# VH-VL binders against q0atu2, part 178

Target 1, 119 residues: q0atu2
Amino acid sequence: MLDKKARIRTSREYRNVFEKGKRLSGRFLIIYYVENALDNNRFGFITNKKIGMAVIRNRIKRQLRAIVREYQGQVKNKHDIVLVARAGIGKSSFEGMEKDYIAIMKKAGLFARNANKID
Short names: E, the ipSAE of ESMFold2; O, the ipSAE of OpenDDE; V2, 0.75 times the mean of E and O plus 0.25 times the DockQ between their complexes.

## First folded at step 8 (VH-VL)

Design ub1 (framework fv_recibokibart; at its last look DockQ between E and O 0.82; V2 from the best seeds 0.00; counts 0 for: pae E 2.3 > 2)
Fold by OpenDDE, look of step 8:
Structure ub1 (fold): chain C 119 residues (1-119), chain A 121 residues (1-121), chain B 108 residues (1-108)
Amino acid sequence: as target 1 above (119 residues)
Amino acid sequence: QVQLVQSGAEVKKPGASVKVSCKASGYTFTGYYMHWAKQAPGQGLEWIGEINPKSGGENYNQKFQGRVTMTRDTSISTAYMELSRLRSDDTAVYYCARDKYYWEELYFDYWGQGTLVTVSS
Amino acid sequence: QIVLTQSPGTLSLSPGERATLSCRASQSVESYYLHWYQQKPGQAPRLWIYEASSRATGIPDRFSGSGSGTDFTLTISRLEPEDFATYYCQQYGDSPLTFGQGTKLEIK
């Protein structure tokens, strides 16, 4: 599980990312991201009923948290990043989600240049 | 009533730049992402990019990356699209269109009237 | 990118007839992210059907949208003279956002 310091938790924090940040849409995810004034990155996760039942939404959140945690050390510092799960994500494999996450994060330029990530 | 009013037609030479404006009214300008689309004569629509009017954050179609710049002036609820290094195949009608700020609605419910940009020697 | 292919390119019909327009995606698109627009000459596109099957505000009930996966359809049960226009499908299932090449519905 992500450290509390690495999580976006309040509505105000989420709003800040949406209002001040950029977004990038992928197949399964939309990311909203903005620089923060901290020394660490924070991640938020949003699911809605379009994805499916609560059980599915909770599963997806767990999977996305696992993905974020896996690549956390390779993300550029000082960013707040919100992952919005898109409708089709419930039908995707974990690998598919991971692939989409990597693709979007690369496109957004959020991975460190020297990141040694296996695609 | 929601309205998007674009600037008038432009005639440019190859290599020049053009800046099209889109003035929004009838809603909170900063509450909706603004998109731009290209339609060449007799052709379909092509997505150029989007901008967050509140933050100014933009996202472009890779096809236009490096030549397009989207900006906004919140004081007058106006979005701008600038296309540089113009060539003949940039001749088209350019549209602005809005979608919802967040992720709930991802369609274009309102469009500008379009701006014809002609690029010729 | 996701390519949307519309068929037919041109559809010639008479008022009162049924029109069926197809939009095929190169890969699966969630219904939530497939939309249709109507465009008449010299005018901007107008939202017509959103989320595959929902009519936009003011759109007559003779228009309907259906489909899922890679195949989507816009149907006009009984054509009216004002319905003759070009219809575009559009997807936002993946970046970049893309449009079909359009189906021109013309009067026979």
Scores: ipSAE 0.549, ipTM 0.881, lowest interface PAE 1.3, mean pLDDT 93
Fold by ESMFold2, look of step 8:
Structure ub1 (fold): chain C 119 residues (1-119), chain A 121 residues (1-121), chain B 108 residues (1-108)
Amino acid sequence: as target 1 above (119 residues)
Amino acid sequence: QVQLVQSGAEVKKPGASVKVSCKASGYTFTGYYMHWAKQAPGQGLEWIGEINPKSGGENYNQKFQGRVTMTRDTSISTAYMELSRLRSDDTAVYYCARDKYYWEELYFDYWGQGTLVTVSS
Amino acid sequence: QIVLTQSPGTLSLSPGERATLSCRASQSVESYYLHWYQQKPGQAPRLWIYEASSRATGIPDRFSGSGSGTDFTLTISRLEPEDFATYYCQQYGDSPLTFGQGTKLEIK
């Protein structure tokens, strides 16, 4: 899944994103993001307790990590990004979560230009 | 004891700009998002955008993108909203309001008293 | 964006009567993201009901909120003179944040 260097790990690192960053809300997700001083991106994940029990919240985190992994090559570098799962996300499909993530990341301007076709 | 106090009413000509202030007291200013909303005469409320008062990071309603600028001065716990290239349909009361929780559901537990901006030729 | 449609636009009732104010969303909104505000003329909006059914601090228990999905209701069991005002529902179930157009509750 995500490389160890691409993880937000400490409470201080999470707090930095919330306090110094911007946020955007979608239907199932809120993202918080800030430029970092690294050469790479880092991702963090938070589930709201209103979603359900820990087993359900852990499943949601795994699904979100999978989505982030799939698109991480398109994300502009030097950002710390925290995904917060909103209430109601447990009723969404994987595809619904994925669509919401893509829309929010585009709105935030965090996707780099797509690679041109190779012919 | 949470209080949001806005600047006084303004009368402006079309094409000018206006900057409305919102001074916060009774809480840690940099710990809560500040939002702005518009209420035109006889109309409902329309969300303009938000600012993270610690970083200055903004997020605007697309309808206002390009004409609105939100800033703040943390040393005096004051948020600002500037609206440029004013038109007659910008005549409205403008409110600041704070977000209740950091990443909880967005609702506004405290509002400023409102600032009437009149755009008249 | 999610459109909130409130009905009726104006509700004329007498003190002591029950009031029922409706808020319909153009798509489903989780109850946690649906809120109500009261506004009197010349005043700012005031948080009244949050998360569909929770009363804000100091709001009398004659006010109750209910509903889920696309249909939400604010009920006042026995109207008092101070309850005549305009009520707005508000959502952030998706961006951008939107308000209903309001229901004006006026004295008959």
Scores: ipSAE 0.552, ipTM 0.850, lowest interface PAE 2.3, mean pLDDT 89
ESMFold2 (binder alone), look of step 8: mean pLDDT 94; pTM 0.954

Design ub10 (framework fv_recibokibart; at its last look DockQ between E and O 0.88; V2 from the best seeds 0.62)
Fold by OpenDDE, look of step 8:
Structure ub10 (fold): chain C 119 residues (1-119), chain A 121 residues (1-121), chain B 108 residues (1-108)
Amino acid sequence: as target 1 above (119 residues)
Amino acid sequence: QVQLVQSGAEVKKPGASVKVSCKASGYTFTGYYMHWAKQAPGQGLEWIGEINPKSGGENYNQKFQGRVTMTRDTSISTAYMELSRLRSDDTAVYYCARDKYYWEELYFDYWGQGTLVTVSS
Amino acid sequence: QIVLTQSPGTLSLSPGERATLSCRASQSVESYYLHWYQQKPGQAPRLWIYEASSRATGIPDRFSGSGSGTDFTLTISRLEPEDFATYYCQQYGDSPYTFGQGTKLEIK
């Protein structure tokens, strides 16, 4: 699981990302991202009923956290990033989610230039 | 009543720049993303990009990347789209359109009346 | 990008007839992210059907939307004179957001 320091936890923190950040829509994810004043990145995760039942939403959150954790070291520093799960993600495989995450993060330019795992 | 009122028609030469405005009223300007679309004569619609009026954060269609700049003035609830290095195929009607700020409703519920931009020598 | 192909390009019908407009996506699109707009000459597009099957405010019940996956349909049960226009489908499922090329519904 992501360290507490690497997590967006409060409504105020989420609101800050939505209000001050940029967004980019992918097939399964919408990311909202903004620079922070910290030395680390923070990630937030949002699911809604359009995805499916609570069991599905919780599964999706766990999978997204796993994906974020896997590529955490390759993301540019000093960013708050919120992942919003879109409808249909519940029908996607883990690999599909991962692929979408990588694609959308690349489009956003949030991966470090020297990142090799995403290639 | 929600209204998006755009600036008037423009005639430009190739290589020039054009800046179209979209003034919003009847709602909280900073509460909705603003989008821009292109419609060439007799053609369909093409998405250009979006801007967060609250932060000014923008996201563009890669096709227009490097030539388009979206800005806003929150004091007058106005969004702007500037297109540079104009060419003949930029001749089109340009529309502004809003969608909800967050992820709940992702469609363009209100549109500006459109701005004709003509690029000719 | 997701390509939306509408058919037919032009549909010529008379008032009172049934109209069926198709929108096919190059890849699967969730119904939540498929929308229809109506546009008349010299006017801006207007939201008509959202989320594949929901009528926008003020849209008559003779209009209906359906479909899922890659195939979506806009149906007009009984055409009225004011219904003759161009209809565009649009997807918000993936960036860049794209529109179909439109179906022009004209009076026969």
Scores: ipSAE 0.370, ipTM 0.841, lowest interface PAE 1.9, mean pLDDT 92
Fold by ESMFold2, look of step 8:
Order: sequence, then C-alpha cells, then structure tokens
Structure ub10 (fold): chain C 119 residues (1-119), chain A 121 residues (1-121), chain B 108 residues (1-108)
Amino acid sequence: as target 1 above (119 residues)
Amino acid sequence: QVQLVQSGAEVKKPGASVKVSCKASGYTFTGYYMHWAKQAPGQGLEWIGEINPKSGGENYNQKFQGRVTMTRDTSISTAYMELSRLRSDDTAVYYCARDKYYWEELYFDYWGQGTLVTVSS
Amino acid sequence: QIVLTQSPGTLSLSPGERATLSCRASQSVESYYLHWYQQKPGQAPRLWIYEASSRATGIPDRFSGSGSGTDFTLTISRLEPEDFATYYCQQYGDSPYTFGQGTKLEIK
C-alpha cells in the first residue's frame, strides 16, 4: 500500500505537477512529473473517462496502484508523479500495463539504471 | 485567432548553430505545449521534441538529443529551438506546432509557417 | 517506436474520382491518437482528420477517416481540384510521436 506521505491528494498538488512539470506518453499511460522539495516521492492517479464505465476505471486504478507499489523502491527520489490511464488501457493485461510503466519511467529518467535487471 | 509566426530563413555553414523562433498570438502561450518538427526537402515530417512553456521543461526525440535545445520567453510569448553542430542533412524546413496541456485532444491543431534552414559549405 | 507506413506513396487520380489512402502502424494505435494532416508545397501542414475519424473545423464532408488497431484509412469520396496535396498520418500513441512518410495525391 502507498502510505499517506506518498499520495498526491489536493487539486492544487495535481495542478502543480501539470503546470510545473513535464509529460511523457506511453502506449497505455501518460505521466506528468516534476521534482518536489520533499524527501520522498508522491503519486497521483487519473483514469480517462473514455476507458469505460466506473467499475472498469476503478479496476484499472487499483492495478496501477499495485504496479507503482511493486516498483516504488526503484523510483528516483523527490518527484511528484501523476499517472494518467489512456483510453486504450482497458484492452491491456496487467503485464502490458506493467511493461508500459517500466518503459515510460525509464524514458523519463525516473528509474535507476539497473531496474531492467529485476523486472 | 491563433497564430504562430516563425523567424525567417537562414543559411549556415557546417558546424554552426541556428536558433529558430516561434511567436504565439491569439491564445494564452503558457496554456499549451509547443512542439517542433523537421521536414527535409522532398521528405516527410519528423517530431523533434516538446517544451512546457510555463516551466521550460522539455522532452526530445532521442534522434535529436544532444544537439537540440528548446527554450522560451514567456514575456513575448515566443518559443525557440536551437540546433547545434549543423550538418548538411540538417537542411530542412522546421515547424513549430502546439497541442493541449492535458491528456485528451492531443493533436497539432496550429502550426507555424515554417523556417527554412540551409546548411551549405 | 511506432512506424507508420503509408500507401501508396503517390496516387494519381482525376477530379471526381474516389481516393483511398492507407496508413499502417507497426504496433496497435488507439484511434483517439491517430491523426491526419494535409500539406501543399510551400505550406505548413494543416490538421485534417483527428482521432482517426473526426474532421477538423472547415474540412468538407467528402473527407472521411476510419480504421483501428494497425490499419487506418483516409477516404475522399469525390476528388476536387483543391484536394491534390500530400497527406500524412501521425500517431500520438507512444513517444516519440511519428508521422507516416506521406501519400502524394496528384492529378492524372
């Protein structure tokens, strides 16, 4: 489980990432990310309404939280990161989402160089 | 009325640098990402990268990493692309284009008129 | 990266004919992230069809986009003289964002 310190919670916190950060698009995810002034990372999650019904979007959000939790020890510190699930993600497997997350986080320079070795 | 107006054509020698400008009007400059694309003579389009005009944060196509720098000046609503260590195959028209900030409606709805850069010895 | 291959490279037709332009992706692209641009010589590209099938503002209804997955099509039901140009497909489905090499639609 991601603890409360590791969550982006308020509208202002989300807007700060969008306004002050960068973005990077993968097959199933877009990440928006910015360096923070904290001693930890924070994560936010958004599901695109075009994915489908709320039940499906909630399942995807739970899967993404699980993926982030699994790899959180490999994430470069001091970043606020918002994961946005793209319209096509509902057709993906958990493995497909996981692979896309790893790829996009590496492209963003947010994973350590040795992250490939364990995944 | 959205408009992107680019700087004029340039002729450069190999090894030089060029800095192309793209002045935005008719919209809030810091509300849209700015992109740059290359079109060599008689060829298709290639995406170079994007910049968040509010923060200055950039992401580049790996093919251009190390030679391209994107910047902006928000006080005059202008984006810049600088290409260094020019080679003859950098001869091209360079375009700026914008898209929305958020994760929906991501397409290049407005383009600059293009800037011809010629690299000739 | 996702490679977009357009066919044919050049399509020679007369006004009044139907044109079919193909765009094939090396990997699946969601229709929401597949777009088409028109470009005439000496001019900037113009957004033409967005999200595979939606016409940009002011684009005539003789233009239709379709397709999903790896296969996308731009159709012009009855060619007019102003339609002769180069058409590019473009994907926003995975960075780096890529364009097809173009289909030049020319007068026979």
Scores: ipSAE 0.685, ipTM 0.888, lowest interface PAE 1.6, mean pLDDT 91
ESMFold2 (binder alone), look of step 8: mean pLDDT 93; pTM 0.947

Design ub11 (framework fv_recibokibart; at its last look DockQ between E and O 0.82; V2 from the best seeds 0.00; counts 0 for: pae E 2.7 > 2)
Fold by OpenDDE, look of step 8:
Structure ub11 (fold): chain C 119 residues (1-119), chain A 121 residues (1-121), chain B 108 residues (1-108)
Amino acid sequence: as target 1 above (119 residues)
Amino acid sequence: QVQLVQSGAEVKKPGASVKVSCKASGYTFTGYYMNWAKQAPGQGLEWIGEINPKSGGENYNQKFQGRVTMTRDTSISTAYMELSRLRSDDTAVYYCARDKYYWEELYFDYWGQGTLVTVSS
Amino acid sequence: QIVLTQSPGTLSLSPGERATLSCRASQSVESYYLHWYQQKPGQAPRLWIYGASSRATGIPDRFSGSGSGTDFTLTISRLEPEDFATYYCQQYGDSPLTFGQGTKLEIK
């Protein structure tokens, strides 16, 4: 799991990202992102009932956290990033989610230029 | 009552720039994303991009990337779209439109009246 | 990007008739992200149906939306003179959001 220090946890922190940041929509995810004044990145995750039952939402959160953790070292530093799961994500494979995440992060320019990531 | 009022028609030459304004009223300007759409004569609609009026953060359609700049003035609840390096196929009516929600449904519940931009030599 | 194809391009009907407008997506779109707008000449588009099947405020109940996946439909059970306009479907199931090319509903 992500380090506590790498997580957005409070409503205030989430609100700050929504209000101060940019957003970018993908197939399964919408990301909200803004620069922070920290030395590390922080990630937040939002799921809602449109995704499905609680069991599904929890599964999706676990999968998204796994994806974020996998590529964490390749993300530009000093960013707060909130991942909002969109309707239909529950029908997607893990690989599909990963692909969407990578695509969105690329469009957002949040991956380091020298990063060698799997497309 | 929510209203979006856009600036008047523009006539420009190729290579010039145009800046269209959209003044919002009847709601909290910074509480909703503002979008812009293009409609060429007799054609359909095309999404240009969006801006977070509170932060100024913008997201553009790649088709317009590099030529479009969206800004806002929160003091007067006004959003702006500037399109540079104009060409003839930029001739169109441009609309501003408000998002309903941040991440749910994402439809445009209110539209400006449109601004005709004509590009001709 | 997701391409929305509307059919027919032009639909000629008389008041009192039933109208069926189709919107097909190049890939599956969740109903939450499929919307319809009405536009009359010289006017801005107006939200008509949102989330595939929900009527916007003030929209008569003779209008209905349905569909899922790649196929969506806007139906007008009994046409009124004021219903003749161009209707656009729109999706934001993926970026960039896109519109259909429109169906012009004209009076026969």
Scores: ipSAE 0.677, ipTM 0.909, lowest interface PAE 1.0, mean pLDDT 94
Fold by ESMFold2, look of step 8:
Structure ub11 (fold): chain C 119 residues (1-119), chain A 121 residues (1-121), chain B 108 residues (1-108)
Amino acid sequence: as target 1 above (119 residues)
Amino acid sequence: QVQLVQSGAEVKKPGASVKVSCKASGYTFTGYYMNWAKQAPGQGLEWIGEINPKSGGENYNQKFQGRVTMTRDTSISTAYMELSRLRSDDTAVYYCARDKYYWEELYFDYWGQGTLVTVSS
Amino acid sequence: QIVLTQSPGTLSLSPGERATLSCRASQSVESYYLHWYQQKPGQAPRLWIYGASSRATGIPDRFSGSGSGTDFTLTISRLEPEDFATYYCQQYGDSPLTFGQGTKLEIK
């Protein structure tokens, strides 16, 4: 699970990212991201109804949190980042979601440099 | 009545720049991403990129990265696309098109009339 | 990137006939991210079908979209004179956003 300080929690915080941020889309994910004024990164996760029932949506959120936690040490600091699950993500593998996340984060310029995973 | 009205046709020399405008009316300008697409004569469509009109944040197709700049002026509900270092294969009609701000299906429900840019040597 | 290949390139038919336009994707595309546009000469494209099968506002019910995976179809059950145009499919199942090369539906 991500540190409490690394979570986007309120509707206002989510809206700020959507309104002020950039977006980039991959096959399974869209990220919205914006610089914040904090000393740390924050992550948010959205799974909408087109993905499936709540059980499926919660599973996807858990998998995405695990991916984010694995690579959080590579992420440039001071960003709010919202991951939006796209339709069809429920059919993807964990590895497919992970590959998509890595590609989109690199394209966004959000990885600082090569570093070991945080396992 | 949603309308997107683009600036008029332009003739440019290779190496020059062009800035196309797209004036929006009939909706909340900052509530929708603005997109730009290219259509070379007798050919299909190619997506250039998008701008978040509220923040000014851009996302470009990598094929145009480094040559395209998208901006906007929210006080007059107008988006701009500037293409630099023009080449003959930039001759095309350029369209602005609107998509939903927070939606991810990304389709263009309203289009400008198009702006013909001709690059001649 | 996902390449959309439309077939046929040109389809010559008469008013009253049934038209079937094909769009094949190089990779599977969730139907929610597959859309169709109509374009007449000298005009901008117009949204026609979104999410593979949903008609845009004001589009007649003679137009229907179907398909999933890599194969999508736009069908016009009975052609009207105003239906002769070029039709493009578009995907956003993966970045970058891409269009097919178009099918020109022309009067025979």
Scores: ipSAE 0.492, ipTM 0.845, lowest interface PAE 2.7, mean pLDDT 90
ESMFold2 (binder alone), look of step 8: mean pLDDT 92; pTM 0.944

Design ub12 (framework fv_recibokibart; at its last look DockQ between E and O 0.89; V2 from the best seeds 0.00; counts 0 for: pae E 5.7 > 2)
Fold by OpenDDE, look of step 8:
Structure ub12 (fold): chain C 119 residues (1-119), chain A 121 residues (1-121), chain B 108 residues (1-108)
Amino acid sequence: as target 1 above (119 residues)
Amino acid sequence: QVQLVQSGAEVKKPGASVKVSCKASGYTFTGYYMHWAKQAPGQGLEWIGEINPKSGGTNYNQKFQGRVTMTRDTSISTAYMELSRLRSDDTAVYYCARDKDYWEELYFDYWGQGTLVTVSS
Amino acid sequence: QIVLTQSPGTLSLSPGERATLSCRASQSVSSDYLHWYQQKPGQAPRLWIYEASSRATGIPDRFSGSGSGTDFTLTISRLEPEDFATYYCQQYGDSPLTFGQGTKLEIK
């Protein structure tokens, strides 16, 4: 699990990201991101009923948290980032989600261009 | 009633810049992303980019990256699209369009009437 | 980017006939992110069908949308004179947002 300090937890925090940040849509994810005044990045996750039943939504959240945790060290510092799961993500593989995450984060300039999966 | 009213037609020379405005009314301007699209004469539609009127955050089509600047004035509920280094193939009708959903539903429920920009020597 | 190819480019029909417009995507697109617009000469596009199969407000029931994956269809069961226009499909299943090149429905 992500560290408590690395998580967006309150509705106010989410609202701040949506209102003040930028967004970028990928195949499976929409990311909303904004600079923060902290020494660490914070991540939020949003799933909706279009993805599927609660079991599926919870699975997706777990998978996204795993992906974010894996690449956390490669993300530029001082950002609040909210991942919104898009329709169809439930049918994607974990690798597909990961690929989409990397692609969209690079496009947003939140990853170094040479950022890759650490084997 | 939601309305998007754009500025009038423009005639520009190559290398110049043009700034098109889109005034919104009938809804909370800052509550919806604003998009811009290009339609060359007799051609289809091309997405230029979007702006979050609340924050001013933008996302551009890579094709226009470096030449397009989207801004807004929240005090008058107006969005702007500026295109620089104009060339002949920039001749088109430019539309502003409201994004239906702030989160996920990425389609345009309201459109401006369009602004013709003609680029000629 | 996802390329949307519409067919046919031009469709010539008479009032009362059935019209079938196709939109093919280069990659799979969720139906939630496939939409249709109608445009008449000198006018801005107007939202017509959203989420592949939902009619926008005020759109007659003779219009229907269907499809999934890479193949989507807009059908007009019985053409009315006011239906002759250009129709565009649009996707935002992946960045960047893209439109089809349009199908012009003209009166025969």
Scores: ipSAE 0.572, ipTM 0.887, lowest interface PAE 1.1, mean pLDDT 93
Fold by ESMFold2, look of step 8:
Structure ub12 (fold): chain C 119 residues (1-119), chain A 121 residues (1-121), chain B 108 residues (1-108)
Amino acid sequence: as target 1 above (119 residues)
Amino acid sequence: QVQLVQSGAEVKKPGASVKVSCKASGYTFTGYYMHWAKQAPGQGLEWIGEINPKSGGTNYNQKFQGRVTMTRDTSISTAYMELSRLRSDDTAVYYCARDKDYWEELYFDYWGQGTLVTVSS
Amino acid sequence: QIVLTQSPGTLSLSPGERATLSCRASQSVSSDYLHWYQQKPGQAPRLWIYEASSRATGIPDRFSGSGSGTDFTLTISRLEPEDFATYYCQQYGDSPLTFGQGTKLEIK
């Protein structure tokens, strides 16, 4: 659901983010992020076996991709960002994952400052 | 086998800075996050922040943001924590502590012996 | 921030007795991210229980951890003289990482 250019694809690309990046933990997610030399953002997603069976892990990845795409336009450009699902994410709702993503991305300073919303 | 050896006690005046070192041995320094914690006399522990020793990337407790700087020198397997604009309530023992893993487990399996920093006018 | 409140602040008991130390979180914390440390005077903290219930290497089986959600417990089934120390719980279920204020377990 993300454009090909917006995906972290190779082990080398993932390792670069883990080794060179910063990390910040939320309730259900850990993000690793580093500036890249591209004109765009790239996203990667990791689930581990502690979360559950492959069906559950794939569902969580799909939900996270949907959340990332929904907010992609608010993310500051030129970053590689890896979302790591924490063990407790299997008990979260879609809305809980979304809230956590928003909070952690704001805390990391990755949402664009110029995006203003008046309600 | 794993050791974290910290620099000696420091006495500082309000407004000064202090830089505490933590030398690691017995493991691959760049393979584990390093954390720093504060323990005021007779008080509990307070987390200051963490550093990725491979990249130098940091994440600080908001309470210390703007006053703390964490660095490292990978050639001598040493992490540093600098605290600026010291005030009397910064008097404490400061600990370095090793995080067991990058992204799987977030607890401290080895600690330095602590460094007493005294801030007095 | 997640506040960890330990109770009691001080627990005075004799060797051979059972000790129960409480750690309550201001919001739910996965047991994977709740840990316990022992600290004796003049020493650094030492990892004691990790992930709520797993004993660190070399920790005797008289120590057990339990709990989930907001309520966590460290139990010592039969106190030995070396067990009198201060115990801290710690979480990283959400940033920032926080510790409880400690329970001092002292000899009566």
Scores: ipSAE 0.158, ipTM 0.752, lowest interface PAE 5.7, mean pLDDT 88
ESMFold2 (binder alone), look of step 8: mean pLDDT 93; pTM 0.947

